VH-VL binders against DNA-directed RNA polymerase V subunit 5C (NRPE5C). Designs and how they scored, part 10

Target 1, 233 residues: DNA-directed RNA polymerase V subunit 5C (NRPE5C), of Arabidopsis thaliana (Mouse-ear cress) (q9m1h8)
Amino acid sequence: MEETMAEEGCCENVESTFDDGTNCISKTEDTGGIESKRFYLARTTAFEMLRDRGYEVNEAELSLTLSEFRSVFGEKPELERLRICVPLRSDPKKKILVVFMGTEPITVKSVRALHIQISNNVGLHAMILVLQSKMNHFAQKALTTFPFTVETFPIEDLLVNITKHIQQPKIEILNKEEKEQLLRKHALEDKQLPYLQEKDSFVRYYGLKKKQVVKITYSKEPVGDFVTYRCII

## First folded at step 19 (VH-VL)

Design w5 (from v4 with heavy chain H35S E103D)
Fold by OpenDDE, fold request of step 22:
Structure w5 (fold): chain C 233 residues (1-233), chain A 121 residues (1-121), chain B 107 residues (1-107)
Amino acid sequence: as target 1 above (233 residues)
Amino acid sequence: EVQLVESGGGLVKPGGSLRLSCAASGFDFSNAWMSWVRQAPGKGLEWVGRIKSKTEGGTTDYAAPVKGRFTISRDDSKNTLYLQMNSLKTEDTAVYYCAREYDWYYAFDIWGQGTLVTVSS
Amino acid sequence: SYELTQPLSVSVALGQTARITCSGDNIGSKYVHWYQQKPGQAPVLVIYDDSDRPSGIPERFSGSNSGNTATLTISRAQAGDEADYYCQVWHYSSDYVFGGGTKLTVL
C-alpha cells in the first residue's frame, strides 16, 4: 500500500538544515600541513562531484590517499597543478575545468587574467572556481564574460562530500521524460511539487538546473521507505 | 547561429499527403525536444505535435485534430525534423513552424520561419 | 480540454504601459509563457515561466501570474512592440495550449 501522502500545499520554507557534517572528519592524526589536506579534500570532492555530474573521472584520482597527494603535489601545492580538466562522458568534446583560486581577493583583474590563461583551452563548456576568498560583485559580473557557465564554490563547501553523509536520503535525478511521466501520473503541475532552491548545497553539488526534479527516498526503520519529489526553483 | 529552416510546404488536394522537413543548425539537435506548431491564415497558434529526444525515448505526442493522420519523426544524423501529413483536410491549411522546446520549461525558444501548406480542391 | 482566453485587441499610447491578460482555470498553478509575433514573422518567446525573460528581450517586458489570470506587461511601449501576443501553457492532459492571441496596437 503506497500511501501517497498528498500533504497539503503549505509552502513552508523547510530550511533543510543539512547539519554541517564537519564533525565526521575522522581526526586522522594528519602529520602533514593543513593546507595540503584542505586541497586534497576539496580536490577529491571535486572529482566525486564531476563524476556524479556525468564527467569522465579517472578512478585513480578518486582513490588517491593524502600521502600520495602530498607526494605528487607537496605540502604547498602549486594551484595550477591542482586544476582538473575532464570531458563529459556523453560528449567528450565538452570539457569542464576546475580552477583552485588563491587566498587573495578575487578582482576583475584576476578574472581577466584567468580568462586569458584559459583562452587556449579548446572544448571548455563549463568552469568551476574553488574560492578561498570572497568574490566581490564586480568580479562576479566579470565571470559572465566567459563563453560558458562558471560556477563558484567556497573551498569549505568541498571539504566534505555532502552526498556521503550517513544520514543522507537516496537521491535520484529525473530526466525530462521521467518528470513528465510523474506529472501526468499524478495530474500535477510543477508548482504543486515541493521546492528545492538552486542555492541548496545538494543542487549545487549535482549542478541541477531550474525545473529539474529529484526523487528523494527516506529510509526510516521500522516504518519503511518514504518517497518524495522536489522541483528545483 | 541557432537556426531552424522548414521546407516541403505547398499546394495539395484534400485527402492528399505532404511531408515537411525542418533542418536544424547551431545547437545540439539530438538532445532537443522538437514540436510542430501551425497557424491558419489570420488565426492563432496551434500545437500540432512533439517528438522527444532519442535519449529520452523518442516518443511522440499529437494534438487531437491531427492524431492518426500526422506523424512526427527525426533524423539526428541529419539534424532534421519531419512531419508526415496524410489525409489532409482543408482545415489543415496553415503555416507550419518547427520549434525547439526551451530546456525544461515546456516553452518554445527557437522557431523556424515556417512553411505554408495549402489544402484546396 | 484546457483553454486560455485572451482579449482580441489592446491599444496603448506610445511610451505608456500595455497589459495583456491571459485567463484560464487556476492558471496561477501553471507556468505561463508569452510569444510576440509580428506580421509575416515567426513567434518569438518574450516571457517564460510567468516572469523570466530570454536573453535579448528588453526589461520593458514583464510577466505575472496569479489566480485565474496571467498578465504580460509592456512598459514604455514602442512602435516596434505592435504585434500579436500569445500566452501558452503546458497541461498534463492537453499538452501545449495557446491562447487565442491579442493584437497590440501602439497609438
Scores: ipSAE 0.819, ipTM 0.954, lowest interface PAE 0.5, mean pLDDT 92
Fold by OpenDDE, fold request of step 22:
Structure w5 (fold): chain C 233 residues (1-233), chain A 121 residues (1-121), chain B 107 residues (1-107)
Amino acid sequence: as target 1 above (233 residues)
Amino acid sequence: EVQLVESGGGLVKPGGSLRLSCAASGFDFSNAWMSWVRQAPGKGLEWVGRIKSKTEGGTTDYAAPVKGRFTISRDDSKNTLYLQMNSLKTEDTAVYYCAREYDWYYAFDIWGQGTLVTVSS
Amino acid sequence: SYELTQPLSVSVALGQTARITCSGDNIGSKYVHWYQQKPGQAPVLVIYDDSDRPSGIPERFSGSNSGNTATLTISRAQAGDEADYYCQVWHYSSDYVFGGGTKLTVL
């Protein structure tokens, strides 16, 4: 009766110090309106995010230059014109709406007004609010009144696409079957997977849900690829 | 409204066959993992089997007592789950529930009202 | 096969707190779900993922899971809480496993 001591593989908490790549906004004296640039960056990142989430995105929107953006939207873009509405590739009947909010405080009244404004949008199954101001607790609660999921992003979080950071490991999102196969293959309990917080910027970017699992591949020369899995909690 | 409605239950002799249906409404059935759970009279809940979504391979798993005798299938165009029961035994007598798996949680959040299957000589 | 053990019955006085246990080997490493079943009705999910409540489930229902025991707690027990309660887990080798159920009586 050989007691195969299952070596408790010490999941070394690789504290990946995600270096806050916030500093690489070179203060180039862009003679153009700071506001238009912010919206350009945020909108571009939003399109990239939506693409990566499986939505149908026009490549022309992804390749739009700042100059072209300013030509279309001006130096002071109308927020309504900045809106993005795209279908899910897997289900074109499902659409997501991205709404850019103003600099004014977001109130329950603001949320209700938005709700009324978008009520005519058929097939809307999700919404992203890009915030330029803080949302109070009451306004946050009012978001739960929508018949679909509403996500909020500070505009600052969209000024840089986190996935384009050079030091980012390769991340693959497992489907439900792949997760189950992973658990079965390794005889893992659900709680034995290392965790990734739902509030993590990566999790938010991809719109991952609790209990989803990501495969993270770290390339370390000369050792090769290190693969780990994390479960969203 | 989210709903599951089982049908096809009845009296059958040992060795007989029966096909249950579960009609789904009010949710995206095509992407749902679906299970059958049964409950013998005065007994607890027993998982019977599961079918994954077609997008997830559409594979099936079965509990040991029913393996080789029962077959789960689905018709996404009709939002219907099926349980084909062959070689029925008296111990298969139960209320059969169809249930939806709750997202990623391996829990069942939506249940039908069940259909009674009685296997008796 | 993985097995879950529940007490056959638990009694609670009206307005008091009921605790229903579910025991399993290393159950603390699993996520436990709880179902309420009233006579002649289908089961209703009341707790998932150890402690989360589905929409519409009262805050009186709570769950915990540690070690070898998960617990469903029903605070301020009401007459309407009288039911059978089942714990459930998923296991990589046994798939979906239910406990034997606990009859909760409200006195």
Scores: ipSAE 0.821, ipTM 0.954, lowest interface PAE 0.5, mean pLDDT 92
Fold by ESMFold2, fold request of step 22:
Structure w5 (fold): chain C 233 residues (1-233), chain A 121 residues (1-121), chain B 107 residues (1-107)
Amino acid sequence: as target 1 above (233 residues)
Amino acid sequence: EVQLVESGGGLVKPGGSLRLSCAASGFDFSNAWMSWVRQAPGKGLEWVGRIKSKTEGGTTDYAAPVKGRFTISRDDSKNTLYLQMNSLKTEDTAVYYCAREYDWYYAFDIWGQGTLVTVSS
Amino acid sequence: SYELTQPLSVSVALGQTARITCSGDNIGSKYVHWYQQKPGQAPVLVIYDDSDRPSGIPERFSGSNSGNTATLTISRAQAGDEADYYCQVWHYSSDYVFGGGTKLTVL
């Protein structure tokens, strides 16, 4: 009979591992199950991220189960169907687009093709590319030709939502007026504020730009709240 | 194309009044912080005042020499910035520029070509 | 009130490097911006945040800022660089402050 399993994770036969290169429990749905699960997790995190950034996100997308996702998109989803386009709550004429890219290398040709594809999307003010492959520096430069901000996230960075940890500090984004009031109150110019780099995972999660200031409140139970301000650089 | 165009300059006697306008185009004026900067003939640049976006309070700040005499306002529906100048003095003679604040940088990235105000008898 | 001081004039030979200074108390703790103004024209931002260039400004324009002095550097000076140059900061109590301006002459 067929022996497809190894112990300690799935199923074991006389062999010492739970899997090997020739005798695994692989089925068509097992392979598609991992791919669809990755897209499900990343897409759910993207919706949560957009909600936290102030976009109008349908609650059904935030509570979508894996089985419901697979029912709609299948075990190997078509990437174009995964796209997300939602309006900003404070200005519904402004929309953000999230595009899930394939595994092929991303080149200038790929970026130009995307530019053409979205050229008729009225009101688009930002775009996020979810990457499964490296983007060469020519393609990165081509992103700057869009008339709006384009961000990139490796899909691996979206498989978990980093803001769901137990000791999540409270994050408040200051507008320009609030930033200036802070500076005047403390007799400072913004160069004197502590920094937070643009590459920081929380900066990227909230889509913060250079010069913006965040108020970070840490709740430390023995000593109470601790507040710090950081300027994006 | 991003553009600022001033108008309303001219000759006025000391103690008089004048209103300058600045028409903006090519950018989101309603979210911009806007300033007036002046330059007396043969002299340097001097900041006059600023108005913030209405979504951030719409407040104004003025340089000491003009405080109480000059008033900055904006009409976001017309993409227009205004400078009302009252109780004018000969020291107010200058080319007046409107300028857009560059994002979050406290710098001025877009300037109009200016309008000349001459205060003399 | 916060003050910025610039030399009245600076001369540079064609093709050489010009340096224009802007002095202020602890100016190194502030971001400095630089403007070029040619006769009869509006100012043009050439450097912001001490050392960054807006799009369209040639790389031969650069800036630095430390201690009590910020410096605008113009490498390979060209006749077209002849202009007045102003430094500017924002100060928490004085708001926007400009230096007095420096006339650059290309010889």
Scores: ipSAE 0.684, ipTM 0.907, lowest interface PAE 0.8, mean pLDDT 87
Fold by OpenDDE, last read:
Structure w5 (fold): chain C 233 residues (1-233), chain A 121 residues (1-121), chain B 107 residues (1-107)
Amino acid sequence: as target 1 above (233 residues)
Amino acid sequence: EVQLVESGGGLVKPGGSLRLSCAASGFDFSNAWMSWVRQAPGKGLEWVGRIKSKTEGGTTDYAAPVKGRFTISRDDSKNTLYLQMNSLKTEDTAVYYCAREYDWYYAFDIWGQGTLVTVSS
Amino acid sequence: SYELTQPLSVSVALGQTARITCSGDNIGSKYVHWYQQKPGQAPVLVIYDDSDRPSGIPERFSGSNSGNTATLTISRAQAGDEADYYCQVWHYSSDYVFGGGTKLTVL
């Protein structure tokens, strides 16, 4: 009675290794300061992100070259000068502020100082902190004391615009109507959609909220387009 | 302060018509999806209908019992939601609440205090 | 049509834990919301998305949803918790469906 050991097929979790596109920083011997280049990239990506989130962004800021950036801000930019404050296109009374933080550890004291500094800014409804250092738990908690939403981005996450990566599928954000139509068409519930976590870089870039749905289109030649939907959780 | 205030309730005869209003304040009404929910005396909550934001097409959906008789509309310039009720029946007797949908959750986070509609001969 | 079933009434002693159920076919695949309604008042959202609490709702209120039953749990029941409670879901047929409501009595 040969007990045929049923080989449990290891379902290889295809960890979609989102290859950290960090490697395509061509080693161009930038004779300029590494610091200025980092801020240039991060600031440019921040403007792109804000544009894509529906904020009013000057095209001149999006087209700014590294050389021009260095001409304006220098090789060692003052962090305060790098700040971005732009209105929402749909409501010009609502402004978002992007603040570039220093390399020093971010403490509750740092957050409080920032709070005081921006207290005179009228119409702020959101803020983005670009971090060059880790934020401790206490500082994170202190961010909740702001009267508006505060998002944090490591500067490294802004060095490359994730939406410009050549291998990225086409992503479309559904509005509420489109989501509902999707659910109705397929007789689906939100829980039946594949999930995308809020911590995902794409979700963060677009500032997507829970329960939003994205349409992802993969183009594979010669098979054609594959479309999937994911709900933010 | 975020508030919804219903008005226009009253006594009406069967077959009559009534128009309810809901005045919104303290939030972006123009982007809100709005619903009417009713509650018959001593009964539970019943969804009546919904209107989407104009940016989302401004379409309306209705519960089966009121479909073809009730019409939901909105005036975003006045931050006001309306419920036109025609061909009223005795079973339409209820407190009518206007409610805001809570963003993407298909829940209602803001409610008015309601307005009583009594359909009686 | 999709239907939600709630018990007509639940009683709880002061300081004890109340559990109010909401039953529906495969309700676990849906998000359930809960409302509190006190006499002569409008409903108040107390739980959304099965278990999330709106701002200002006490931590004593919690929700769960699995299988065919969602549950609102009210720990350390207070006299002020006496109310009608309604579960609600959205269905792809465009219906906002409410349960029949449960009267909670605090004893």
Scores: ipSAE 0.821, ipTM 0.954, lowest interface PAE 0.5, mean pLDDT 92

